# Ledger of designs, part 1: VHH binders against Stonin-1 (STON1)

Scores and structures below are computed, not measured.

Target 1, 134 residues: Stonin-1 (STON1), of Homo sapiens (Human) (q9y6q2r275to408)
Amino acid sequence: GWSFMLRIPEKKNMMSSRQWGPIFLKVLPGGILQMYYEQGLEKPFKEIQLDPYCRLSEPKVENFSVAGKIHTVKIEHVSYTEKRKYHSKTEVVHEPDIEQMLKLGSTSYHDFLDFLTTVEEELMKLPAVSKPKK
Structure headers, positions and changes below count from the first letter of each chain, unless a header shows other numbers; antibody chains are not in Kabat numbers.
F, E and O stand for the ipSAE by ESMFold2-Fast, ESMFold2 and OpenDDE, each averaged over both directions (binder to target, target to binder). V2 = 0.75 x the mean of E and O + 0.25 x the DockQ between their complexes.
Where letters were taken out, [cut] stands.
Atom coordinates printed by the task and the answers are left out, and those that the model quotes come from them; centres of patches stay.

## First folded at step 1 (VHH)

Design g1 (framework vhh_gocatamig_d2)
Fold by ESMFold2-Fast, scan of step 1:
Structure g1 (fold): chain B 134 residues (1-134), chain A 124 residues (1-124)
Amino acid sequence: as target 1 above (134 residues)
Amino acid sequence: EVQLVESGGGLVQPGGSLTLSCAASGFTFSSYALAWYRQAPGKKRELVAGISSGGSTVYMDSVKGRFTISRDNAKNSVYLQMNSLRAEDTAVYYCARDTYVEYGSGTYSYFDYWGQGTLVTVSS
């Protein structure tokens, strides 16, 4: 498991930056992601089954005045929709529809990289899904 | 392994009715909230209806009075009864396990498990 941070949503209509809360992450065989408030707890407060449409976003490095450098990534669910091309009766294009599930961060590059590789390995073990390719 | 499997989609004429079913396995069904989402071609996925572990329900405005979400804990299933269907209800419908947790200074709700979806087409 890894000590990470979860991007905490704030209520709407507030003019403040979102906050980060500490969590402990586990990735279990079969693509199960578990979040705990801290290491050593018996029960996760959230459990996510990754499916073949899940992906990790492009890793980002964000700099904060107090916290310093934080490595961030989003877990996203991707679906594809068909749309007719302009002025075509037969041509269609598949466009991604991306939903953010979670935004995670770590101050440890080693833990961050280890987490990314573990998630990608588990995603590769999930049953293949036929996706439209354009 | 957690699984959600939808069924009941199909072609129906405007004004008709359909019942969607979602069979769940691999978790303690009675402890979780479940929701129905839909996604129409070229549109974002949207919440249609939700039901808490205690049976409280929520609906999007455009389906209130027409759709009813229910659950059967003995059968590990959640249902969406859709009445007075309209062309704009045409979409792929997804069953999802909903979680709501307070964390730090904020709260969050994310859908952590999804079914594969079932297509509903409303057309004459």
Scores: ipSAE 0.000, ipTM 0.123, lowest interface PAE 14.0, mean pLDDT 75

Design g10 (framework vhh_gocatamig_d2)
Fold by ESMFold2-Fast, scan of step 1:
Structure g10 (fold): chain B 134 residues (1-134), chain A 123 residues (1-123)
Amino acid sequence: as target 1 above (134 residues)
Amino acid sequence: EVQLVESGGGLVQPGGSLTLSCAASGFTFSSYALAWYRQAPGKKRELVAGISSGGSTVYMDSVKGRFTISRDNAKNSVYLQMNSLRAEDTAVYYCAKEEYSSGWYDEYYFDYWGQGTLVTVSS
């Protein structure tokens, strides 16, 4: 597991500011992410099942005044919509629709790379998914 | 690629009206809450109005009864109708999208700020 930072939910009101908070994160076989408020707790507060359409965004390094350099990454879900090209009856275009699921950060480059590698390996093990019929 | 493009700002006299528009692309528009923020010179950004994926709205106290936020899911657009404008409403107005789609958190975080549109209320 890893000690990372997640954008922590504030009370549900649209006047509140965004903030980051510490979490403990685990990746289980089968592409399951578990989030704990801290290491050593018995139950996760959130569990997410990844599917083959999930991906990691391009990692970034962001600077914060107190915490310093933080490595950040998004877990995104990618879907594709099929549309015909304008003024074409036979050509179709697949346009990506990208949804941000989570944004995670770490002050440790080593832990960050270990996490990215683990997630990518688990995503590669997930069964291939055919486009939905209907 | 997530994009938010604001338009509709300009110079208007006190008591006048403006409609701001935000055209969105690169995400499933109907699944996200959207908001309008503003920032006047030398001040912090503040939330003006927000609209959930289900259509529920919230407003800053000083704009209640004067401003109306709405969305058009078919056009991937969010709007801010501003009536009875005051000098204190002068600011750059920014469109923002909820960071996570509805259902991941029972809270709101806004990310992906647009370039902004300037509203000047002056005689």
Scores: ipSAE 0.005, ipTM 0.161, lowest interface PAE 11.1, mean pLDDT 77

Design g11 (framework vhh_gocatamig_d2)
Fold by ESMFold2-Fast, scan of step 1:
Structure g11 (fold): chain B 134 residues (1-134), chain A 125 residues (1-125)
Amino acid sequence: as target 1 above (134 residues)
Amino acid sequence: EVQLVESGGGLVQPGGSLTLSCAASGFTVSSNYLAWYRQAPGKKRELVAGIYSGGSTVYMDSVKGRFTISRDNAKNSVYLQMNSLRAEDTAVYYCARSTEYFEYPTGETYYMDVWGQGTLVTVSS
C-alpha cells in the first residue's frame, strides 16, 4: 500500500474546496480500493469496488506553497445516458456521463506511478473476474 | 529526540471534569498539527480533537461543546479540557503529532508520526 493524499469533498457551505487529508491506500485483487486513516489499522474507513467502467483520469502535477509538487489523479466512473436533442422529437444522442469517484495525490512520483500501474492492471482483469463460469 | 508525554488521566464521576496535558520535546507544537485520540477496550483508536499549526481546531461530533483543545506555546504543550464527562468517554487518551504538509488540509485524522504513551481516563460512579 501507499501513503497518499485524498481530496476532501467540499462541505455544503464551505468556502474552500482545496482541502486534502493524508490516507493509507491499498489495492486488493479483484479491483478493491481500501482507504485507511493510517497504516496498521485493521479496518478501512472506505472501501470501493472498481468495475469495468472505472478509469483513471489524465495525471496532473499541482503546485502547493508548502508541499511543492503533488502528482494527482482522479478515479472516474463512466456511464452513457440517452439525451433528447433540444427541440427534437426524434433525434437522440448517447453522451458519456462522467462521475468523479475520488481524487488522489502523492508527493512521491515513484509511488504515484506504482499506484497507477497497479490500478490499470486490476482494471484489465475485471472483465474476466466478473463473468460467471459456464 | 522527539517525544510526547501525557498526564492528567484518572478516575472521575459522570458529569465531572478532567484536564489532560501533553508535553512536547524535540519539536515546537506551534509548528505542527497535534491531536488527541482515544481507544476504549476492544475498540479502534478514534480522533477526539485536533489543533492545527495556525490555531484552528477540529472536534469529534460527540465531544463538541464538552471538550476544548488548546495549546501553550511558551510551555510547548497541548491540553484537552474535558467537561460533562460520560461513561462512554472512558478510554486511554493519546496525544499525537503530524507534520502539516498542505495549505488547507482537513483530515478528521492525519497520518501521525509521533505518539505519546497514553493516559487512562475512567468515568465511573
Scores: ipSAE 0.000, ipTM 0.116, lowest interface PAE 11.8, mean pLDDT 76

Design g12 (framework vhh_gocatamig_d2)
Fold by ESMFold2-Fast, scan of step 1:
Structure g12 (fold): chain B 134 residues (1-134), chain A 125 residues (1-125)
Amino acid sequence: as target 1 above (134 residues)
Amino acid sequence: EVQLVESGGGLVQPGGSLTLSCAASGFTFSDYYLAWYRQAPGKKRELVAGISSGGYTVYMDSVKGRFTISRDNAKNSVYLQMNSLRAEDTAVYYCAKTYEIDFGGVEVSYTFDYWGQGTLVTVSS
């Protein structure tokens, strides 16, 4: 597992100083991500089943007033929506629709890389499922 | 110019061994996560093994105990020692740098870009 930080969702509060909360992460076989408030707890507060349409965003290095320099990444779910072209009633284009599931951070470059590699490996092993759409 | 060049592939019998080498140039090798991927005909490219700058390793389940990834920072090289080879290991093997620092040095980009032609490993009797 990994000691990481979870981005606290602040939908309309841009002035909050509490942007990141500590968590402990586990990735289990079959693409299961578990989040615990602390290492050593018996039950995760959140468990996420990843599917083959989940992806890691482009990782960033960001600076924060309290947390300092941290490595950040988003876990995203990608679906495709059929939309009609403006000039045609029969022409359809497929556009990606990207949903952010989590934003995670770490002060440890090694732990961060290990986590990203572990997630990618588990995503590659997942069985094929139908493409999600709206 | 940033480059990764693979070598060491060949024809080997089931149960045999091969060592693959990846020679890197054009970047600070010791700062990056390096990985070996493979792609068999008609199949998707898959991650075989990875190694961090600190020497921590990750392997796909089907190669654990048989393959060993290592790095030599003085030689800017990554190696994949493959033992107990099976017909299912037949593939083109690619060396990849999984992280890039963007222009400006602040952003780290996760990438599966491959600079070499790969090296073919064929396991057959």
Scores: ipSAE 0.000, ipTM 0.113, lowest interface PAE 17.1, mean pLDDT 74

Design g13 (framework vhh_gocatamig_d2)
Fold by ESMFold2-Fast, scan of step 1:
Structure g13 (fold): chain B 134 residues (1-134), chain A 126 residues (1-126)
Amino acid sequence: as target 1 above (134 residues)
Amino acid sequence: EVQLVESGGGLVQPGGSLTLSCAASGFTFSSYALAWYRQAPGKKRELVAGISSGGSTVYMDSVKGRFTISRDNAKNSVYLQMNSLRAEDTAVYYCAREYTVEIHSDTGHTYEFDYWGQGTLVTVSS
């Protein structure tokens, strides 16, 4: 596992501003990502099942006013939507629909790169499934 | 006995290119992540680019599309190809092996550079 950061509310209130706060991450066989509030806890507060249409965004080093420089990456889910062309009843366009599932940050590039490599390896092992429709 | 030796720095005009090389010895190169950092006069060292043992890369936003980090495990070397150089890229460039070490303190763990090279100077000036 890895010590990472997630944008979390300062208070347990939907109106609270989000700050970079520490979390602990695990990646399990089968593309399961688990997030814990701290290392050593028995229960994750969130568990995400990755599928073959998930991808990692281009990794960045971003500067935040409070947290400083953080390595960031998004876990995105890519689907394709069918849209009718304007002024046509029969002609359709297939456009990518990219949904951000999660944005993660780390102050350690070693843990960051190790995490990215582990996620990519697990994504390659996932069985082929039908593309989701939107 | 761990050593990192940089080369390839020099004076170049804005818009020019340079390739930096880092030759590593004294450890199992393929098992470690490596990075290029830079330090301009009066500023802290900053991460320019990193590469994991598996080949995943990370870049500072200001160098994306201009710089490329790569590694050659057979030669125990890591490289930084720098294109479209700007005056703001002027700095001493350092090769580093990152490793997490437990510090005997109440602050806990921090990520540090357990080994640094001597650095190579890159000057971008007309």
Scores: ipSAE 0.000, ipTM 0.087, lowest interface PAE 21.4, mean pLDDT 74

Design g14 (framework vhh_gocatamig_d2)
Fold by ESMFold2-Fast, scan of step 1:
Structure g14 (fold): chain B 134 residues (1-134), chain A 127 residues (1-127)
Amino acid sequence: as target 1 above (134 residues)
Amino acid sequence: EVQLVESGGGLVQPGGSLTLSCAASGFTFSDYYLAWYRQAPGKKRELVAGISSGGYTVYMDSVKGRFTISRDNAKNSVYLQMNSLRAEDTAVYYCARGYKYTVTLPSGETYRYFDYWGQGTLVTVSS
């Protein structure tokens, strides 16, 4: 596994100097992500199992008044839902249903790129899943 | 649903040739970047070749002059012609769909995101 110091969005606090809080994230074999509030803690506060339908969103560089420049990305899960077309008795359309699983950021160029590359590599290694065609 | 299906892998002798094909479905093929990646046992994934919607190509240094990436928008397919194959080219080869635009980081480096991948096709170069 790989580990990274990243940030997650925090609620705006008038007394706070940051909008993005640090976390420690592990990428484990089999597409498991574990998030910890601090390095060295035994129990993650969040664990995510990736599947082959997960993707990284288009990354952005965003400026925040308190946190400054943050490289951001979302981990999304893509599924498709079958819906009847308006005015049709038999015609259906498959619409993408994109669920945002996680939003992550980094102030470090190297950490950001290493994280993205590691997640993409783990996604490539995941076994095929049986998902019904809609 | 977006799908990428690779074919054309196999066993070949050093100095031989193979053509890999990737058939795409579920999206407007001509609007996307397509790429071939490979991963050998115990090694990290690496970008072998990429081709933009406009036909601009990039290659990994070790394959320049030996490999050619091409696309056929009418057939929704991307190809990798591999010539003068070497033992070091032995890997599982993956077709990937990339975003049309790259992100420019503060360092000046650019990064392209790939959101869909094929299952891979094995290429073995051995005598």
Scores: ipSAE 0.000, ipTM 0.127, lowest interface PAE 16.3, mean pLDDT 78

Design g2 (framework vhh_gocatamig_d2)
Fold by ESMFold2-Fast, scan of step 1:
Structure g2 (fold): chain B 134 residues (1-134), chain A 124 residues (1-124)
Amino acid sequence: as target 1 above (134 residues)
Amino acid sequence: EVQLVESGGGLVQPGGSLTLSCAASGFTFSSYALAWYRQAPGKKRELVAGISSGGSTVYMDSVKGRFTISRDNAKNSVYLQMNSLRAEDTAVYYCARETYIEWSGDSYTYFDYWGQGTLVTVSS
């Protein structure tokens, strides 16, 4: 699988400025993401199994006082919950329920783009389920 | 390979003291928060004390004023000094590495690596 050096938002303590701490991330076949605090560790501190309802948010670039320029993206899981319409006993509306799984960043645009492309390709390879076509 | 190795457990009388040590390897120790947890027979694991990479500490109410957590970054070690021990402190004590991930205003705490544990028995 593919490997990336990325960053995640962290604080050293409650009063500290937000840092973007380094992580080593593997993207494995079948939509598996494994995050390690350092390269060469046996156990990931977080393992995510992507499913066809997972998505990458719109990438953005932010400038932080300590970390500097960081390219950021969120990995989200999107589901829909049924909700009754106001003043209706039979009408149902489906509202998006967005579970935020992970926020990632990089100081390198090229590495960031490679990461986004790799995750999107793995999402496309996941078994077809009936998800919104959009 | 990330490893946390606890030591210092044993049998102690009520009112006594004990110092637990946790030796860490396989990661940049100074960059991480560490915590001590304990688990008594038939109970869930509970947080006893935590220390951030910057040295800020947190304690559970029942040990505050009796226990002190500290770290030595040069030795890759975290310590739990336990004073005025009570029978209720009897448990297996675990060292854990913790990480805080911020996400849209929320903070997620992960205890991704745990030591093997060290038994503390407080009995007359």
Scores: ipSAE 0.000, ipTM 0.114, lowest interface PAE 14.9, mean pLDDT 76

Design g3 (framework vhh_gocatamig_d2)
Fold by ESMFold2-Fast, scan of step 1:
Parts: C-alpha cells; structure tokens; sequence
Structure g3 (fold): chain B 134 residues (1-134), chain A 124 residues (1-124)
C-alpha cells in the first residue's frame, strides 16, 4: 500500500482552506481500490471498483496555497458520445465525457510510479471491453 | 467537557520567533486531527498548519520552512513554533480539533471545537 493525500473539493472547505487530507490506499486484484484513514486499520472506509474505461493521468507537480508543492495524479473515467455537429444535418463528432474520480497527491514521485504500475497491471487483467474512441 | 485553550501570542519584531501552545482537555490529541488557523483583519480564516492523528503534517505554502507544528502526548497539547516572523503573519491564531471524514472522491473536516484565539502582532 501507499500513503497519499486525497484532494478535498473546494465546496467541502466550509471553515477550512484545506486542499488535501491523508489517506492510505491499497490496490486489490480485480481493480479494487481500498481507502483507509490510516495505515494499519482493519477495514477501509471506502472501496472503489475500477472498470476498463478508467485512466490514470501522467503525474504532475502542482502548487497549492496550503500544501505547497505536491506531486499529483488523477484517476478518470472516460466515455464518448456521438453527437450531431452544430448546425449540421450530416456531420457528427465524438465528444469525450471525462469524469474525475479521484485526485491523489504525494510528496514522492517514486510512490506514484509504483502505484501507477500496480493499477495499470490490474486494469489490464479486467474483462475486455470496447475502449472509447478518441 | 471538550476544551481548547491557546496561549503564547504577543508582540514580536520582524525576524523574531514565538511558540504558540494549545492545551486540550476532554480528548486525546494523539488520536485526533489538530490544526492552527489564523485570521487577519478583513480576511477569511485560513489554515496555517495541521497535524493528523497518524503524525503527518500539512502547512500553508507561505509558512513552510518557518513554522513547525508538533504535539506532546504527555501534556495533551499542540504547539506551533513560528520562526522568521513577517508582518503578514499578524493575525489571531486559533487551535481547532477536527474529525476527518471521506465521502466519494472527497474529504472533509468537521471541526468540533475551536479555541478562543491568541493574537500575534509582528511589527517594529
């Protein structure tokens, strides 16, 4: 497992400028993420099932007003919809619909490398499904 | 009864140092999230530093390298060591006890208790 920070949405920061909260994360066979408040706890407070349409963003270094410089990665779910082009009867476009599931932070790039490799390996083991078009 | 009592504020010259103390009663600091917030006149209250039950810390970018949050389990207290103080650090400093809860793709602190605050003034 990994000690990371979980991104706190701005709407949840009522009396706080907090942007990140601590989390301990495990990856289980079948693409399951288990989130714990701290390492060593018996039960996770949340489990997330990943599916083959999930993707991991490339790690970035971002600056935050409270946390400072943090390495960040996103787990996103991607879908595509075929729509008629604006003011066209015959032309279509494929528009991505990207939903951010999780945004994780760490002070260590190396921890993310290990995590990304583990998640990608588990995603590849999931039942084959059609991937969205670009 | 749960209480937080701050102390250690005062007037200090730029470049000086102060240690703020937060004495807790009615709960154990080592098992909870504790944080220091500050509020300057005309500004919103902002997080300065936090210490999680597991010992991890978080700091506002502008205080990194200058401020250190710590706790003493025997005294059931949390401290904020402030070095290289600047005029912009002038504010009322508050100690807060929070409980962190996670929801889907989010986290939030509900602060159960706040101290009365202690004034820090940095001026020549």
Amino acid sequence: as target 1 above (134 residues)
Amino acid sequence: EVQLVESGGGLVQPGGSLTLSCAASGFTVSSNYLAWYRQAPGKKRELVAGIYSGGSTVYMDSVKGRFTISRDNAKNSVYLQMNSLRAEDTAVYYCAKGEYTYEFSSGDYTFDYWGQGTLVTVSS
Scores: ipSAE 0.006, ipTM 0.146, lowest interface PAE 10.7, mean pLDDT 75

Design g4 (framework vhh_gocatamig_d2)
Fold by ESMFold2-Fast, scan of step 1:
Structure g4 (fold): chain B 134 residues (1-134), chain A 124 residues (1-124)
Amino acid sequence: as target 1 above (134 residues)
Amino acid sequence: EVQLVESGGGLVQPGGSLTLSCAASGFTVSSNYLAWYRQAPGKKRELVAGIYSGGSTVYMDSVKGRFTISRDNAKNSVYLQMNSLRAEDTAVYYCARVEYEVSGDYTYEYFDYWGQGTLVTVSS
């Protein structure tokens, strides 16, 4: 199972250009996402371990200056941080702390939807964990 | 030193065909991602088709099945074969190279290079 997607790479420095470019992905059992520069390579250049706190953002259609219209989604990690209420020493709230792990895109709605379905299926198989309510 | 020169645009009737050519110099087309974009009057530029160094292709939904992107390594050129042309395909078509470089920290460095464009008019 290879998935062909587009990614905006991480910025190397202030002078680096960032544009949508090709990426080949494998979603493996246990929530492992492997990224490759080309299909069929033995070694991924990056591997991400998804956990039960990971989610897909709401898909969007966005316009970019070079790539044009792209279906986009973020893979996010959600944690909850405890904060003390203003003027209280004992009352706390749990606020979501959302980290963007990866932003992906596709020019093809069908390929995009297939990839999202594969990721959601693997996320659903991960062990359930307890977490503080929002 | 990177140059992209488009050709092949013109006037065609609806249902007709055209082949656009993009001649590249200063780099090797087989080692890079190249794409065709278009811009219709009063509209933003949009991706039409792309071909990655490994040979994989992408197409916008409205042209899939009608347009084919290809390359000729011997001629260092990229082509867009356009079939079943519609009035909505009328635009200036641009050839572009998106260059990338992989560093030891697994970051990419992307650079955009554009041709001058070639006009395609689809009308009766």
Scores: ipSAE 0.000, ipTM 0.308, lowest interface PAE 10.7, mean pLDDT 78

Design g5 (framework vhh_gocatamig_d2; at its last look DockQ between E and O 0.07; V2 from the best seeds 0.00; counts 0 for: pae E 13.1 > 2, placed apart)
Fold by ESMFold2-Fast, scan of step 1:
Structure g5 (fold): chain B 134 residues (1-134), chain A 122 residues (1-122)
Amino acid sequence: as target 1 above (134 residues)
Amino acid sequence: EVQLVESGGGLVQPGGSLTLSCAASGFTFSDYYLAWYRQAPGKKRELVAGISSGGYTVYMDSVKGRFTISRDNAKNSVYLQMNSLRAEDTAVYYCAADEWYLGSDTYSFDYWGQGTLVTVSS
């Protein structure tokens, strides 16, 4: 597993300076993501079952006022909605609806790449699904 | 309106027990991470116990084996069962809720209760 950071959403309390919280992250066979508050704990505080519609966003290097430069990636769930074309009464198109499941970060480039490749490998092992083209 | 309301505090002798309750309203309780913090006079607020939406728990070292956190989503409530109480457990206890992450930063939680006083003294 990996010592990573979980993006902390902006809180209603304006005094919070925390942008990122430390976590320990594991990926188990079958596309299971486990988040622990610390390495060595017996139980994860959150467990996520990835499905074949999950994807990793394009990796970025982002600057944060307190945390500094962090390699970031989002785990997203992609669904498709059927929508009628603007000038068509009978033809439909499928448009992607993207939901962000979580945003993760690391200051370690090596750990970051290792995590990305591990997640992609587990996603490839999940049962194939048919996605509409566009 | 979102509210967290604590109850169950009081005066108890060393070795005694208390159960704290926190009743929540105004949000989807089952999705939230819930925590008990405490603050003694002149000290910083500290995480005592936390429970995730999935029921996973965390405890500070000094309360492990003595305190148990639990939640009842049907009643929109979180509980802290405190056994074998010690003088050092004397503090105001706060219930806190966070949508995504159970951290120790006291300014990071979405919602806080008003607090309930626990005094452990002979």
Scores: ipSAE 0.142, ipTM 0.481, lowest interface PAE 4.7, mean pLDDT 81
Fold by ESMFold2, look of step 2:
Structure g5 (fold): chain B 134 residues (1-134), chain A 122 residues (1-122)
Amino acid sequence: as target 1 above (134 residues)
Amino acid sequence: EVQLVESGGGLVQPGGSLTLSCAASGFTFSDYYLAWYRQAPGKKRELVAGISSGGYTVYMDSVKGRFTISRDNAKNSVYLQMNSLRAEDTAVYYCAADEWYLGSDTYSFDYWGQGTLVTVSS
């Protein structure tokens, strides 16, 4: 596992800055991404089962603090099916829907590359989705 | 077919307690993020508490220290223990489940229960 930074999103209706928060990441066989507040905890605070519709964004280098750099990547989910929410219905619209699941970063290029390689390997091994999103 | 069935709502005095339950079927419960939402008349639906597949919990500020979310994966159930209830807690409470979008600021949950009414009144 790796010490990483998670971009902490604020709720939509709050006017405040987003922050980087330290986390500990694990990637388990079968494409399971676990996030812990620190190394050695028994339970992750977030766990994501990757599927073939998940992808890594193009990596970037961003300013971190005043003079530092952080290597960043997003994990994105692409949905090709139209969804009807609990709203009053109108005409149905079909288009791809791309959602940012997570934005992650590391100030260690070595750890960053190791993470990217590990996730890409697990994504290539995933079977076709066996629990379709309903 | 997927089902979420809430129970345990009712009338309670201010300062009292209730336990809400939500029984789930039709999906692999242990893989899902579970949440309780509430909606009072004329208000938007708001997150009350959530619990990850790994057991990590989050709470809205106004219920911290009073409400406790828990899950029992062997019984496919999620619970909300509500203590020190106040009139402002009066709402229909909904159980919700989603296997994806846990870290997104989009809270479009895949499955919702029908709701259970909690009324806090003298």
Scores: ipSAE 0.000, ipTM 0.123, lowest interface PAE 13.1, mean pLDDT 75
Fold by OpenDDE, look of step 2:
Structure g5 (fold): chain B 134 residues (1-134), chain A 122 residues (1-122)
Amino acid sequence: as target 1 above (134 residues)
Amino acid sequence: EVQLVESGGGLVQPGGSLTLSCAASGFTFSDYYLAWYRQAPGKKRELVAGISSGGYTVYMDSVKGRFTISRDNAKNSVYLQMNSLRAEDTAVYYCAADEWYLGSDTYSFDYWGQGTLVTVSS
């Protein structure tokens, strides 16, 4: 596992601004993300099962503090929604809908890369999306 | 509609005990971090205690050994047992909930109660 920063809350809401919080992050076989308040705790405060529709966003470098930069990446869930044209009852367009699940950051480039690699490997091992049963 | 409703506040003498309760509704209680904050007159709101969904607890230094936070997921409730109360514990106590709280006392929680007043005075 690695020490990371988690952007909280998970989703932007009208009531609060987002901020960084320190976590300890583990990636388990099967694409399970475990987040702990600190290393060595018995129980994670959050677990996320990655699915085949999950993707990593383009990594970025952002301002973190006066002291430095932070490497950031989002875990996103990509789904396709059917949109009907306003004037057509028959024409359906499938558009991708991207939902942010997590935004993570690391001040360690090595840890960051290791995390990305690990997550990508786990995503590749996930079972293929079964075609919706017609 | 999300609701957090505190109860149990009141007037107590120094050295006394009090139990605060917070009843929650409108969200998946078991998945949320829960916390008690307090705000004394003229002071900033501060974290008193927090409890994660997994049961990990944190306390401000001044209440360690005296206060205990606990949760009952079946009742959608969080509690703060306060023992050995001091005058400095006088404040409005707030219940707060956030799925992603990581223990920062400056964090803005998703949900807040209206607060319950605790007065410790001889």
Scores: ipSAE 0.007, ipTM 0.280, lowest interface PAE 9.3, mean pLDDT 86
ESMFold2 (binder alone), look of step 2: mean pLDDT 81; pTM 0.811

Design g6 (framework vhh_gocatamig_d2)
Fold by ESMFold2-Fast, scan of step 1:
Structure g6 (fold): chain B 134 residues (1-134), chain A 123 residues (1-123)
Amino acid sequence: as target 1 above (134 residues)
Amino acid sequence: EVQLVESGGGLVQPGGSLTLSCAASGFTFSDYYLAWYRQAPGKKRELVAGISSGGYTVYMDSVKGRFTISRDNAKNSVYLQMNSLRAEDTAVYYCAREGYDFWSGEYTPFDYWGQGTLVTVSS
């Protein structure tokens, strides 16, 4: 596995100042992410199983009044529906749904790039998923 | 300020082709789902094609195989390549950006629209 020091957003509502709290994140074989509040803890506070529909957003650099300069990315789980009505009573259309999003950041460009590369490589190792059928 | 500006509409004959472009500004383009909608005279707006931040595409059944949506994150632009145009494709075409709530991590319904570009397919 690989390990990274990253940050996650701590804001609880829109009136609060945006904060980015430190976490320790492990990337394990098979597309498993484990997040810890600090290194050395036995149990992660969050564990995510990635699948082939997970994607990294384009990384960006954001400036926050309290947290300063943060390199940010989102891990999105994308699903697709065969039929969806979009502001229509009878029409059928396909539309992607963003079901889940995990936001991660870093103050270190080098560590952030290593993290992104590691996650992309693990996603590419996951087996292709054919549409389930019954 | 979020802005979406469409271009490329015009008059074409049935069977012809057009490429629509949408230039975006005022947001981090690569983070957002972008879509092309159209509205024919006397009809409601309908989703024609969409492209996610991850590059996945979706199409209305009647345009599959004829239309291609693409994006260029370096140019902050989304495109709709339209081939084998039919009279039924005549409409004002709109570029739209899906909304996003950073704290829930969820995308919201489309909240920003361009002015539209008219496509007329006629002899």
Scores: ipSAE 0.000, ipTM 0.089, lowest interface PAE 15.0, mean pLDDT 73

